Miniprotein binders against q53ft3. Designs and how they scored, part 76

Target 1, 195 residues: q53ft3
Amino acid sequence: MFGCLVAGRLVQTAAQQVAEDKFVFDLPDYESINHVVVFMLGTIPFPEGMGGSVYFSYPDSNGMPVWQLLGFVTNGKPSAIFKISGLKSGEGSQHPFGAMNIVRTPSVAQIGISVELLDSMAQQTPVGNAAVSSVDSFTQFTQKMLDNFYNFASSFAVSQAQMTPSPSEMFIPANVVLKWYENFQRRLAQNPLFW

## First folded at step 8 (miniprotein)

Design yF3
Fold by ESMFold2-Fast, scan of step 9:
Order: sequence, then C-alpha cells, then structure tokens
Structure yF3 (fold): chain B 195 residues (1-195), chain A 83 residues (1-83)
Amino acid sequence: as target 1 above (195 residues)
Amino acid sequence: SPIQEEFEKLMERAERYFEFAEKLYELGDKEEALLFFEFAARMFLKAAELAIKNNDPESYKEAIEYAEEAQKYAEEIQKELEK
C-alpha cells in the first residue's frame, strides 16, 4: 500500500504491517537522513473518509521509541516529503503505536503510517515545519509514474494465466520489467536529479 | 441541544480549515491546501448529516454548499498537481 524513499538509498515498497491499520518502514543509520518521502502505491485507495497519519520514530537513550507526527497522506494527497533533520532530539508526540512492542534495533528509526478517519486526522497537529510542500514535483511525478508502471506489470504477471494470448501477440516477461524498475529506483534514490 | 452544539463545532472547525486551505493556496502550498480542503469538505458533510438528524433543512443546505465548494477547490488543485 505504501512506499518510502530516502535520498541515497533504495526505495522501500514493502511496509511491515504491525496491525490492521498500522504500517512501518525501518530506517537504518537514521542520523544521516535529512528527508523522507512517503507515498501511496496507487493500487488500493484509502476507504472513503480515511487517510494516513505519518509518524517518525527514533530510539532514545534507553532504546525506547520516541514517536512524532510528521503529517498526512490521503487519496487526494498520496505523497509527502518530510524534513526530519532537527527532529531526532525532540520530544515525542501522542501516537497510536503505544503498547505494540515494535521490535527495535539500535540506530534504526522508523516511519509509521496509521490509517485513520479524516475527521480524526484534522484534529491532530504535526510537529512544526516537518512537511515540505511542493518543492520537488519531478521526484514525486517520477515515483508515481514508476509505481503505476510497476503495478501494471505486476497485475499483468498475476493475471497472465487467466488470459488467452493471440498467436500474433508478443509478451514481455514480468521479471524483466521488475528488474528494470528496481534498477531505476536504485538510481533515483542515489540521485533524484537524474530524472 | 447537544446535536446543535456538535453541528456548530463541526461548522466552526470546517470553516477554519477551509480558510487555512485558502491561505495555503495563496502562499503556493498547493499540496497542503488540497489536504485541508479535503478535511474541510469531510467535516462539512458530517455537519450536514447532523442537520438532517436534527430536522434542520436550512443548516443542511448551508453545510452542503460549503462542502461542495471545498470539494470543488480540492478537485481543481488536484488537477493542477497532476499536470
């Protein structure tokens, strides 16, 4: 359902589902991270009236998670860029990840996404200036385009056995498309400007 | 009336988010403006539902008209962001 991109790293598209409505991405070596992009993969929209609250968590000196609300993603705003540099020594926010005992590794931060009612999300206050509005439309567009293409290719591969191919039709192996997508994502993570 | 108080609080909150979205749009923060217009629309729709429950057609009409305006702006901004 969600993807997470950190500049200089490979994109993550497989969140750990820790509850019916809660998803987590691990961010190792978090002290070197300045920005995080969170986005929806575009295959499954949020149910009507719902969206996602995006949280950032790092381990404190006792190894306990400190969660902070960064912002939101919705069907109308399916991607967001967050500046997390400067938040790593801040105080925690109220959060829905309380007693879940999410496994922690030293020096690993997390991005958490909680699927919530839009009415509930409207009552919440993100930490100051974490959201970066609209400044990198090319990176966002590229990510959305690649996600759309990848989802199309994956759908084709899954449904291939249900299709009766015409004798004159040619098919491209889905694995080749997947490998191209992964290589492109790696390049985008290393240098977003190459797009 | 508890229903009337809840309606008024939802309308006030929705209007606040609507105005905030307009300000964000003027500042060029289109993605954030979209988000808050969607929040406003949702709250106006919830207020409309309370007005129906309270048999208040005038308040229902007001809430629906504001919800439609918020949705219209959200749709226009979403189209701008897609281009």
Scores: ipSAE 0.000, ipTM 0.212, lowest interface PAE 15.6, mean pLDDT 71
ESMFold2 (binder alone), alone request of step 8: mean pLDDT 90; pTM 0.880

## First folded at step 9 (miniprotein)

Design tG0
Fold by ESMFold2-Fast, scan of step 9:
Structure tG0 (fold): chain B 195 residues (1-195), chain A 83 residues (1-83)
Amino acid sequence: as target 1 above (195 residues)
Amino acid sequence: SPIQEEFEKLMERAERYFEFAEKYYELGDKEWALLFFEFAARMFRKAAELAKKNNDPESYKEAIEYAEEAQKYAEEIQKELEK
């Protein structure tokens, strides 16, 4: 139902189900990620009164995943961009003069989406620093990212005649990517903070 | 009661998943329809368990009947996907 995009990386659409109403995308090498885009696929809306809560998970000092609420996607706001830099556990916490303390072990973070009633979502508070505050920098990044996403995604479009059944994969119709790009670009031009 | 409020929320969530599944099925996305009917059945069963603890046989019966309906739809869709 959902897609997850990081600028310069392969778009993800094969979310893993980890609970009755929860879906997860893995983010390898997450320390190099500043922004993540979460968006709805296809034309099927959430049922009335429902939406998706978007979480970011990182390993804490004990290696345990900690879920932090980034924000929401809804029928009225079917895509969102989140800044995850500064939310990463242990960033800058290593001893400054220890060479071994600077060498990082590769790790994987996760984006989680929980499909819930809007009233349940309203009782939750997103982390304050996930919101992007600089309009100019954010707009420039978003334009560049949208161009990269559209060009990259279009290169993977597969015609129906070329599709083969695969139990572990899903496909995004090219027209859905095009519609998302055009709508998002138009909204961004009119109001850079619409999300 | 707090238990009754929790039951109502579970039922409402399950109903939303059921509606979601029907919409996916109507649009021809059978794999997603199957998934959401399974979600609905699971949530209805959770509601039934809560009604049972609350000594409410009418709510229990309602939740179980909906869970069985969602499960039947899931089984039919699974058979369609096997063909």
Scores: ipSAE 0.000, ipTM 0.134, lowest interface PAE 17.3, mean pLDDT 68

Design tG1
Fold by ESMFold2-Fast, scan of step 9:
Structure tG1 (fold): chain B 195 residues (1-195), chain A 83 residues (1-83)
Amino acid sequence: as target 1 above (195 residues)
Amino acid sequence: SPIQEEFEKLMERAERYFEFAEKYYEEGDKEWALLFFEFAARMFRKAAELAKKNNDPESYKEAIEYAEEAQKYAEEIQKELEK
């Protein structure tokens, strides 16, 4: 079936089935979420010609769900990273009870997955501000981030070596940064979503 | 013939859905099993309609029998999930 992951939260692997072809994950405190990862759990692929359309829903001012298409997962692309920041409708102080200084319950959003024909999916357009990336794309981005950090830290080590003999600032040995970088790369290679 | 080729393609697709449903059921993933048994039943029924248009009663009977079997499994699983 499907899994849903948010950084810093427990992975969800048990979607609620709301129709024969539709599955939902609840996202409590969604205003603190920037990205969600949706992926296929089963070793058994979709039948030829089928895939999953991924939707995001949040409550509008009337409490009614507003669904938006984020993207797709398919046999060829069994996982995807979606940016949901910017899709959220915030009521903040505009909420009827917010102005009365009432403690608000956490907002709950949903990720929906609809099993659909690929030709139907090809005719649909995901919302423009939802960034979609494969796990490979995330891995590439993470590698570039690690490379940038390592280069920065190495530059710092060289600069520190050029300092006066009695520096009073805190210093981190370059080999500690390298060890962290290597360990992180190893973990990422074993499980790209371990973060 | 083009109709016979379309029939065979639908039968192959339906059989594949049926196999996926059985595997999901064995793995305990009953929601996926239900979905694929329903897909199999629909494809087998479409194949049966083509066989009927092509005046092929043997193929029609075969497709209908498989459609009914898939539908039976779907109904049983749906009952389990509603409990």
Scores: ipSAE 0.000, ipTM 0.161, lowest interface PAE 13.5, mean pLDDT 68

Design tG10
Fold by ESMFold2-Fast, scan of step 9:
Structure tG10 (fold): chain B 195 residues (1-195), chain A 83 residues (1-83)
Amino acid sequence: as target 1 above (195 residues)
Amino acid sequence: SPIQEEFEKLMERAERYFEFAEKYYELGDKEWALLFFEFAARLFRKAAELAKKNNDPESYKEAIEYAEEAQKYAEEIQKELEK
């Protein structure tokens, strides 16, 4: 239902579900990561009044996870780019992952997604400076990736007239999203400058 | 009745989650389907409690039946994901 991308690494689309409303991606060798992209998979939106809170965690000097709120993904903003390099020694945020506060393997960080009511999300404050500046070259790469995804996925869009009130309403099958990522990964591995 | 109005809103929200759970399951996104069936079950159970307070056994029965159905589907999907 969610995807996670780090520049120069394979995209992850299989989050580990750790609670009914909580999902996690592992990020090994996190000290080399500057930015992460989190996005929604599929075409069916969150139900009315719901969204996802995006968290980042790393092991502190004692091996305990330190969770920080990065931001949100919603129906209106189904993808987000976060800079995490400055957060590796920051203070923890209030978070819903308390049950997962356990000693972790060094050098492995996590992206966590908590599915929550929008009213609950509005009462939370993301860590400052997690949002990515539009002037940096990684932002350009990520924008090209998103543009490529949108164009590819749109080429497979289908109208669902039978089950929707509007015959112009479109849905993109989840397997089309996966196929785009496989093609992007293959091309990036063959020639990292193709984008 | 304020209690009856709250009951109807809970039932409507639960039904919407149930429908989204079915759609996600059909698309093969079992993780979302599990999540939304659990949310539907929780809201149906809350609606049942309101019907109980309002001495409405027909609405109570309806809400409980839907809650049990949603919980059953959630348990089946949870087992599929554990494989």
Scores: ipSAE 0.000, ipTM 0.173, lowest interface PAE 13.1, mean pLDDT 71

Design tG11
Fold by ESMFold2-Fast, scan of step 9:
Parts: sequence; C-alpha cells; structure tokens
Structure tG11 (fold): chain B 195 residues (1-195), chain A 83 residues (1-83)
Amino acid sequence: as target 1 above (195 residues)
Amino acid sequence: SPIQEEFEKLMERAERYFEFAEKYYELGDKEWALFFFEFAARMFRKAAELAKKNNDPESYKEAIEYAEEAQKYAEEIQKELEK
C-alpha cells in the first residue's frame, strides 16, 4: 500500500504491519539520511474520510523510541517528502574536532504510517519544517534515487542460462527495469510531483 | 466497456475493504471492523448499480449478495458494540 524512498538506497514497497492500523519501514544507518519520501502505491486507496499520518521514530537520550509526526499522505496528496536531518539523535553531540567516534550505537530508525480519520489528522500538528516545499530539492533527490535504483538492479542482471531456478525467488527482465527508469525520468522532468 | 471496467474496479476495491474489516475483527478492533464492513457494503452496492445500468443481471446479483453479506456483518458488530 505504501512505499518509502531514501536517496542512495533501494526503494521499499513492503511495509511491516505492526498493529491493526500501523505500518512501518525500517531505516538502517539513519544518521546518513537527510530526506525521506513516503508515498502510496495506488493499488489500494484509503477509504473516503481516511488518510495516513507519517511518523519518524528514533532513539532518545534514554534509548527509548520517540515517534514524531512528520506529516500526512491522503488520496488527494498520495506522496510527501520530509526533511529529517534536524530530528536525528546525536545532533547535539558534535565534537570540536568533528566526529571522532570509533564505535557508534546501532542506528536503525523507522518510518511509521498510522491509518486515521481525516478529522483526527486535522487536529494534529507536524513537527516544524519537516515537509519539504522546494520542488527543485525534491527533483534532485528523486533523480538521485532513480539512478541508484537502476544501477543497483542492473548489477544483478544475468542471462537466462546463468539463472538457477528457485521456488522462492522471482526475476524481472532487465529490459522492464530500463523501461520503468526511462518512463519515470521522463515524467519527473515534465512534472516533479506526478507521483 | 468503460462501465464494465468501472464495475471491476469497484468490486476489487470493495473486496479489499472487506478484507480490512476481517483483519480488524480478527485483531479485536470491532470499531474499525464495523467501519470497513459498512464501507465495503457501500462500494458493492455502487458496483451493483453499475451492473444494473449495464444490463448485466449476473454481476448485479453477485455485487448485491456481497453487499448484503458485508452489511450483515456490520449490523452484527454494531450489536456487539451496544453490549
């Protein structure tokens, strides 16, 4: 139902359902993440009067996860880009000589989506300046992600003769990936917010 | 035809809402289960209206039967919530 994009990483399209109304994407090594995009896949819309509240979870100073509201996705606005660089743990721990840490704590954050009534969502206030309103910034982020995904996927391309059949694996023809890449890039150039 | 495409689209959407209702009921969240069953019933009824307009009595009957099933579950859950 949902997807999650981070520049320099493979897109995630399979959220883990962790409660009746909650879905989560894991973000490993989140200290390197500045922006995240959350979007609906279009295969199952929200019922009328409902939408998704988007949260970011990171460990606080006590090591306990804290969910912060970033914004919303709805049938009318099925995608949004969020800046999370100001929300990461460790922001206030800069050293006079830069980062000199040899061993760091585990750095897995989460994006959460809570399915809620639109009226309930209207009563909530996202953390300040999380939503990115710059079309140029969004376009550059998306193009970088697109390039990364295509390059990564292409690295696994093998001829049919080199494939070993596996009942638990699926394969996508390289030409289909290339076609998707070219179409997406063209549409991005025409309208950066088409998705 | 365009009407047949819209009918299929509504049926698939209604089926997904019905599945949401079943999942929430299974998890014990009866309020959400009620909401989704009512919504599924509405979508099935809308599909039935399209089938009727398209002179397709088989599709009409199918959609109505599913709508009635969803509505029945909704009414039963509503009674449970009244205690």
Scores: ipSAE 0.000, ipTM 0.108, lowest interface PAE 14.4, mean pLDDT 69

Design tG12
Fold by ESMFold2-Fast, scan of step 9:
Structure tG12 (fold): chain B 195 residues (1-195), chain A 83 residues (1-83)
Amino acid sequence: as target 1 above (195 residues)
Amino acid sequence: SPIQEEFEKLMERAERYFEFAEKYYELGDKEWALYFFEFAARMFRKAAELAKKNNDPESYKEAIEYAEEAQKYAEEIQKELEK
């Protein structure tokens, strides 16, 4: 039903369903993540009067998860970009021994989506100013997404000599992907809010 | 027939590319509009060749007329880009 995208990583489209109304994506190495995108896949809409509350959880200093409300997705607004870097514990800044070397196993954070009544969602306030905070941050994130998509799509490129006939398969010329990438970069440079 | 089915598929694809070209032109993306009009023209011409092999002059004429229209738009956009 949902997808989750992080700059420089493969998109996740297989959320773990942990209850009838709750879905979770795991985010390993979350300390390297500044922004996450949560979106609906478009195949299964929310039932009438319902939407999704989007939560973020990371382990605190004792390893215990704390859930924070980031925002919402609905049939009318099926995607949202969240800044999570401001919601994470910093290493060294709170510590009296700020230069201490701590060897950590990669920590796993989670994005949670709770399917809720729209009326209930309207009564809640997202914490931590999770919405994208600046045009520069948005532009940097968008450029990384653009690079990620181009690299991913290009990894499947084959020459005419390498193609095997398959009547049910659709193919997109690599040149089309390159032209889209260049066009997008040009438009982003002219107006980073052209979306 | 298999040849008629292939004709229909090419016509549908060409029509979608023509629509993409119109949309990109309206959005000011003239390079993409040019690309899709040229691609639509090629697909319409392939469909016309299939109609010709199938001895279907009506479908041939339809496909050629669309190909010529797409080519005219492509030529006009090419001139705009040269300026």
Scores: ipSAE 0.000, ipTM 0.104, lowest interface PAE 19.9, mean pLDDT 70

Design tG13
Fold by ESMFold2-Fast, scan of step 9:
Formats: structure tokens, C-alpha cells, sequence
Structure tG13 (fold): chain B 195 residues (1-195), chain A 83 residues (1-83)
């Protein structure tokens, strides 16, 4: 139903269903994450009058989860970009005595999606500064994401002479990746929200 | 009473979820049908807890019966998806 994308990481498309209306993506090493993209896959649209509320969770100093509402995805707006870097730190977490001799077990953050009625969603207030609201910002982020993906994919390119024959494995020519990248950039320039 | 009004609101929402589930099942979208039957069951159970708090055994029984019906359909669809 949903996808979750972080620059420089493999896209996640298999959310864990933790309740009938709630889906979660795990974000390991979350301190290195600045932005998260949440989007609907093209498989199943929301029923009329329904949408998804998007939450971010990280462990506080006591290891307890802190859930914050980031925003929403709907059939009319099936993707959203959220800046989470500012949300992982509070004023208290910057205090010298609060950070002194703190030994924390590495933990994962989570993106949660709750499927809800649009009327219910309209009564909720997302945390400040999480949503990336401008089309220009979305276009710039998407361009950076495409550059990151292309560079990542190209780092695995090998010549045909370097490949070991294996009938059970499939290989994609690097030129196909380049053509996809160029076509996507063109489409994005024409309509940044063509998703 | 305010509790009775909240009960009626939850029952109405649960009925709407139940209707969504039926529609999606007919469209062949069994995953959405499962989700909405589970939504309906949960809302009917919340309504039942309000009725219990309001000392209204008739409304409690009604809400529980609907919750059980929604849960039964959800379980049947879950079995279909596991095949």
C-alpha cells in the first residue's frame, strides 16, 4: 500500500501491519536521516473519504517511544516529504548535563501510517516544520534523490567481460538505468507531481 | 446524554466501515475489505465499552453482536488471503 524512501537507502515497500489500520516502517540509524518520503503505491487507492495520517516515532531519553504527527497522504496527494532532523532533538536534549555519560543502545525510529477518515484527520495538527510544502523544494529533493539513486546503481556497473555466467541471476544494462533517469527528470520537469 | 451521543457516533462510523468492507470485497480488493471489517469491529467494540460505562446493557449487546459479525468476516477473508 505504501512506500518509504530515504536518500542513499533502499526503498521500503513492505510495511509491517501492526493493527488493522496501522502500518509501520523501521528506520535504523535514524540519526543520519534528514528527510523521509512517504508515498502510496499504485496498487490500492484509499476509499472515498479516507486517507493516511503519517507519524514519526523515536525513543526518548528513557527509551519510551515519542510519536509525532508529520502530516497526511491522500488519493489527491499520494506522496509527501517530511523533514525529521529537527524533530529528533528537543531543547532539553542539547543540555550538557543531559548528554553527560549517556550510554544509549542503538535503536530504530519508525514511520507510522494510520488509515483514517478525512474528517478525523482535519481535526489534527501536525508538528511544526515537518512538511516540505513547496513544489520547488519537492522538485529539488526529488532531483537529489534521482542523482543519489543513479550514482548508487552505477557503482555496481561491471563490463560484460567481468560478469560470471549465471542463468539464475538477472542483470540490467547500465544504459537502461541512465535512460530511466533521463526520462524521469524530463517528466518531473513537466509535472513535479506526476506520481 | 453526551455518552449516548458519542455511542451513536461510533456506531455510525462502524457501520460506514462495514459498508466500505463489503464494497471492497465485491470489487475483489480483499486486502482493503479485511482492513475495513477490522476497523468496523474495533469501532463497534469501542461503542460497546461506552454503553457499558453508561450502564446500558441493550446498547452493549447490540454493539458486541455487530463487532462479532465484523470480526467473523475479517477472519474469513484472512483465511482466503492465506491460501
Amino acid sequence: as target 1 above (195 residues)
Amino acid sequence: SPIQEEFEKLMERAERYFEFAEKYYELGDKEWALIFFEFAARMFRKAAELAKKNNDPESYKEAIEYAEEAQKYAEEIQKELEK
Scores: ipSAE 0.000, ipTM 0.260, lowest interface PAE 12.5, mean pLDDT 71

Design tG14
Fold by ESMFold2-Fast, scan of step 9:
Structure tG14 (fold): chain B 195 residues (1-195), chain A 83 residues (1-83)
Amino acid sequence: as target 1 above (195 residues)
Amino acid sequence: SPIQEEFEKLMERAERYFEFAEKYYELGDKEFALLFFEFAARMFRKAAELAKKNNDPESYKEAIEYAEEAQKYAEEIQKELEK
């Protein structure tokens, strides 16, 4: 199972399975989204040699989905941050006739995860600059903060799975996120380099 | 032989997927259980095709039997998820 996080929104942990090897998360109001975090839940890893290819889809001017490869998640790198703000083509449509007579409707984008063999993933090229660079001090800090959240959340998922071994899905209560945030802030104050 | 080595690698990978599917099912993660039983079936079928090409009927039979077992479990879990 996978998780999907957008800053300022509730984490999604229930992907819709649309094919044997394909899962999707809906992203409503995607024009307001700059970054998306995709992560693996901490109960069981992928088998060796497997990973997930992460795609972003938005509706084009004809309402057809346009899929773009953002990157990958694997057992070695079970979370990834993607910048999607530069990939949105629906904003500022340049077709004047369509713009004049279009009623604004809610826009829904999707994150797609395709479970693939690593050999297949190695032959694919993600769209340019979707993966967040760690060169920037701000992006490094943000990525470390989100990685810290993932590790904290996954530790709770493992504990819950051990205590209730047959849940069909996992829940992360809102108070757990709040407790993580308070703990992170406290530790950061004590040692700024712990993250 | 190189062909026999490829067969063994496919069988080992398929068996690993089968084991992970069983483990996911035991933990109540039916979506991953379904996924990995389907991957196991696919890899077992690939191994069977390689054994057939190599004129090895014993290995072919073994791989096909495992593929059918994995497919059966996948179908049962798919029905559970639809309910």
Scores: ipSAE 0.000, ipTM 0.140, lowest interface PAE 15.6, mean pLDDT 67

Design tG15
Fold by ESMFold2-Fast, scan of step 9:
Structure tG15 (fold): chain B 195 residues (1-195), chain A 83 residues (1-83)
Amino acid sequence: as target 1 above (195 residues)
Amino acid sequence: SPIQEEFEKLMERAERYFEFAEKYYELGDKEYALLFFEFAARMFRKAAELAKKNNDPESYKEAIEYAEEAQKYAEEIQKELEK
């Protein structure tokens, strides 16, 4: 239902479901991350009146998770880019994950998505310093486009056991597509306007 | 007063959403600006209903005026996004 993208890393589209309405993505080596992109996979909308609250969690000095509300994704706003570099020393927000004992590796942060009624979402306030500039929004669009292209292309990957000879079809090795995707993400991270 | 306390909390939350909406609009994120103006309007209207129940016409008028302002901005942004 959801995807998570960090510049220079492979996109994640398989969130860990920790409750019927709660999903998490792991962010290893999170201290090197400045921005994260969270998006809906675009084919299945939220039911009317519902959306997703997006949280960021990192381990504090005691190894305990600190959850902060970054923002929301909705049918009208199905993708968002968040600045997390300034949040790693911040105070935790009130959150729906408080009753959940999510065990984490100390070096790994998490993105959490809680599917909620819009009324419930409106009762929470995002941290103010997760906002991004218009240039960052443009970068988010580019990252989403790259993710969609890679996911689309990789959906046609087949194992050698599934291949049938066909002289009229052209095949591209999956590894070549992955290398191109990684190279493009690296270049985007170095210069968001390189494309 | 529990009703007055809840009114103040709704007004503060609505004001925060209004501020976020203005900030995101300035940053060029019109979809978030729209969402947050809609949230602000919703919270201001809930505050207005509490003031109405508390027979406080001045607080009701204040909350309704802010709700209408937030709704107006939301409608303007919705039109921009539909173009």
Scores: ipSAE 0.074, ipTM 0.547, lowest interface PAE 6.4, mean pLDDT 75

Design tG16
Fold by ESMFold2-Fast, scan of step 9:
Structure tG16 (fold): chain B 195 residues (1-195), chain A 83 residues (1-83)
Amino acid sequence: as target 1 above (195 residues)
Amino acid sequence: SPIQEEFEKLMERAERYFEFAEKYYELGDKEWALLFFEWAARMFRKAAELAKKNNDPESYKEAIEYAEEAQKYAEEIQKELEK
C-alpha cells in the first residue's frame, strides 16, 4: 500500500493497519528527522476519485498523540515530501516548566495515512509549512538519498575470496547495485516524480 | 426527497466500492480488495440506517443484504492475508 522513507534510515514498507482505511508507520527518535517521504507501493493506482491523507503525530506532555495533517498522496502525485522539523514542539521543551517534566525516551512519532475520497480531502487544510512543493527540492533530496544508499551499500562490498560460506547471510554483487543506481538516476532525470 | 437522494447516493457509492473490490481481487491485489469490501459494507450499513429512519423496509432489506455479502467477502480475504 504505502511506503515511508527517512534520509539515513531503512525504508519502511509494512504499515500497521489500525482501521479499515487507516495505516500507521512508527518514527523512533523523531527529533532527528527533518523530512519524511510518503509514497504508494505497487503499480496499481487508486481507483478514480480516491487518495490518501497524510498525518504526523507525536506524544504530548501527557503521552497523548497529537495529529496534524501534512498533505496528500494521489494517483497524480503518488509521492510527497514533508518537512516535519518545524512541526515538532517536543514533549516539554516549549513549556516554561518543560525541564521539570519527566523525560520520556525514546521519543516515537507516527505517520498516519487515511484513505479517503478526493472530494473529502479537498475540504481539509494541511499545516502550512509541512509540504515541500518544489520539484527542484525533491530532485535534490532524492539525488542525495540515492548517493547515500549507493555509498552505504558499496561500503559493505567484499570480493568472493573474502566471503565465508554461510547460508544465514545473503550477498548481492556490487555490479547489480551499480546498475540499479544508474537506472534509477535515468528515470529520475526523465520524471522526478516517477515513483 | 433529500433523504431518498442521500440514500441513493450512499447505495451508488457502496456498489462502486463493491465493484472495485471484485476488480482488485481478480487482479491479485487482496489488500485493496479487502479495504473496498469493508468500505462497501460500511456504506451499505449507513444506507440501511437511513432507510430505517425513512420508514422504508424494502430499501433497508436490500442495503443489509448487500452489506452482509460485502462483509462475508472481506472476512474471507482477511483470513487469506493472515496466513
Scores: ipSAE 0.000, ipTM 0.173, lowest interface PAE 14.6, mean pLDDT 69

Design tG17
Fold by ESMFold2-Fast, scan of step 9:
Structure tG17 (fold): chain B 195 residues (1-195), chain A 83 residues (1-83)
Amino acid sequence: as target 1 above (195 residues)
Amino acid sequence: SPIQEEFEKLMERAERYFEFAEKYYELGDKEWALLFFELAARMFRKAAELAKKNNDPESYKEAIEYAEEAQKYAEEIQKELEK
């Protein structure tokens, strides 16, 4: 139902369903990630009166997840772009002994999507610094990222007659990529801040 | 009273969402503005229901007026986005 995109990485469209209403994407090497795009796939809408709350999680020093509410996606706003660089472990923190301790544990963060009633979403406030607010540079970056993604994804398009059976590989239909690219382009052209 | 405390919390959160909506609209982010005006309206309406149950007509009227204002802005933005 959902997709997750990070610049320079393969798009993820296979969220792990961890509950009836909860979906998770893994973000390995999250310390190198500045922005994350979360979007709804295809034509499957949320049920009336429902939407998705989008969370970011990173492991603390004990390996326990620390969840932050980034924002929301709804049928009316089916995609959102979040800045997570300020939310990462160790970012902006000054500590006398911090530099003495270099811990090299695997850095895997998560994006979580919780399907909730709009009334439930109204009870929560997103983290303020997750919102993207610089228009010109981010709009150009987003355009280049979409172009790069579309070109990359379409390079894997093959006719059905040329496909070799490979059960361990995933294939993304080119028409799904094209449909979302066209929709995103249209919305970006109408309002550069639609995310 | 617990009902009055809940009312105040809902009003405060709704006002915060209303302010978010105004900020995003000013920045030209109409989709986020629409979302937050809709959320604000829903929370103001829930506060109004609590005031009604608590036999507090003054608080009910205040919450309903804010809910209607938020809904009006949401409808205006929805029309702008449909163009």
Scores: ipSAE 0.005, ipTM 0.365, lowest interface PAE 11.0, mean pLDDT 72

Design tG18
Fold by ESMFold2-Fast, scan of step 9:
Structure tG18 (fold): chain B 195 residues (1-195), chain A 83 residues (1-83)
Amino acid sequence: as target 1 above (195 residues)
Amino acid sequence: SPIQEEFEKLMERAERYFEFAEKYYELGDKEWALLFFEFAARMFRRAAELAKKNNDPESYKEAIEYAEEAQKYAEEIQKELEK
């Protein structure tokens, strides 16, 4: 019914069904994961009035799972991107997997999906900023790209300033690069789609 | 009272969903905005039912007004998505 995707890894479409209404995907080497995509396969919809609550679990210092609510998938929103980088150990939420407390090995996290009534799903709020819009994801990517570009250009400018100019080469003043970077960051902050 | 504490928790949860909905709408993610406005409306209505059982008409009115506002935004977004 569900799929799970991490960039650079094989898509998982065979969740382990641990109860009639509960499904789990294993995420090995979870410290290297920034985002997880959870989606419904196109074969069967949720029954009317139902949806899926999406949880993330990592092992605590004792190897016990710490479950956090990331968000939801529904017939109206059948796929969602979640940011799991930066989630802190020891934060937990009310979760339906309590009867399944087992000691975990340190390297494996899990995505859990609990099929619930929409009214029950609304009883709890996701951990802050775990659910990501496509626009927000693009803004974060662009910001990182700008930072990397500025650092690279600045390093190159220092190297070029120490060389004898040749007729086939041009030099760009470092302050022009900095001014462009600052202007672009300001414009992006006001409207991420200004381009 | 325990009922008043439960009411406050539901109102806080509903307000949080309302804030999520506004955020995602501004970001252009109308599907998330719709879902979160629907969740806000559900939690405000649940809070209203608690206020009604607690014979608190002022809290009932407040919760219902917020529920109707969230429902109105949800309906507007639903219409946008259908177009």
Scores: ipSAE 0.170, ipTM 0.637, lowest interface PAE 5.1, mean pLDDT 75

Design tG19
Fold by ESMFold2-Fast, scan of step 9:
Structure tG19 (fold): chain B 195 residues (1-195), chain A 83 residues (1-83)
Amino acid sequence: as target 1 above (195 residues)
Amino acid sequence: SPIQEEFEKLMERAERYFEFAEKYYELGDKEWALLFFEFAARMFRYAAELAKKNNDPESYKEAIEYAEEAQKYAEEIQKELEK
């Protein structure tokens, strides 16, 4: 139902379903990730009155997951870009002895999507640093991200058109990706501070 | 009153969403601004229903006026997005 994209990595479309309403993507080597794109595959919309809350999790110094709400995806806003680089170290303990428990080791972070009622989502507050700030380099990054996303997805869809469909595979329709790409480019041209 | 306390919490939540909507609109993200104005309007309406059940016409009027303001902004943004 969902996809996850990081610049320079293969798009993920096979989320691990951990509950009937919860999906997770693993992000290995997350220390090198600055932004994550989360999107709906567009095959079937959310039921009326429902949407998805998007969370980010990284292991703290004790190896415990620390979940933070990044934002939402809905039928009206089926894709979103989140900045996660500022979230990785700010949530840890400030006590010096806590920092001595283990040597920092790279681990797997996660993107979580919880399918929730829109009314429930309205009661929640995303972390502030998930929003983008104005800068030319960010506009260029977003454009490159869109180009990579479109080229990958369209190549994937073309390849699939010639292959026997697998029941376990999730495919992104090229027309849905193209429509999203065109709408996003138009928005970016009008509003360089796209969130 | 538990109903009065719930009313105040809903009003605070709705006001926060209204502020988020204004902030996102200033950032140029009209889709998020629309979403949060709709959330604000909905929460103000929930507060109004609680005030009505609590026989508090002054709080009801306050909540309805804010709900109408949020709805007005949502409709204006919806029209901008349709163009």
Scores: ipSAE 0.000, ipTM 0.202, lowest interface PAE 14.3, mean pLDDT 69

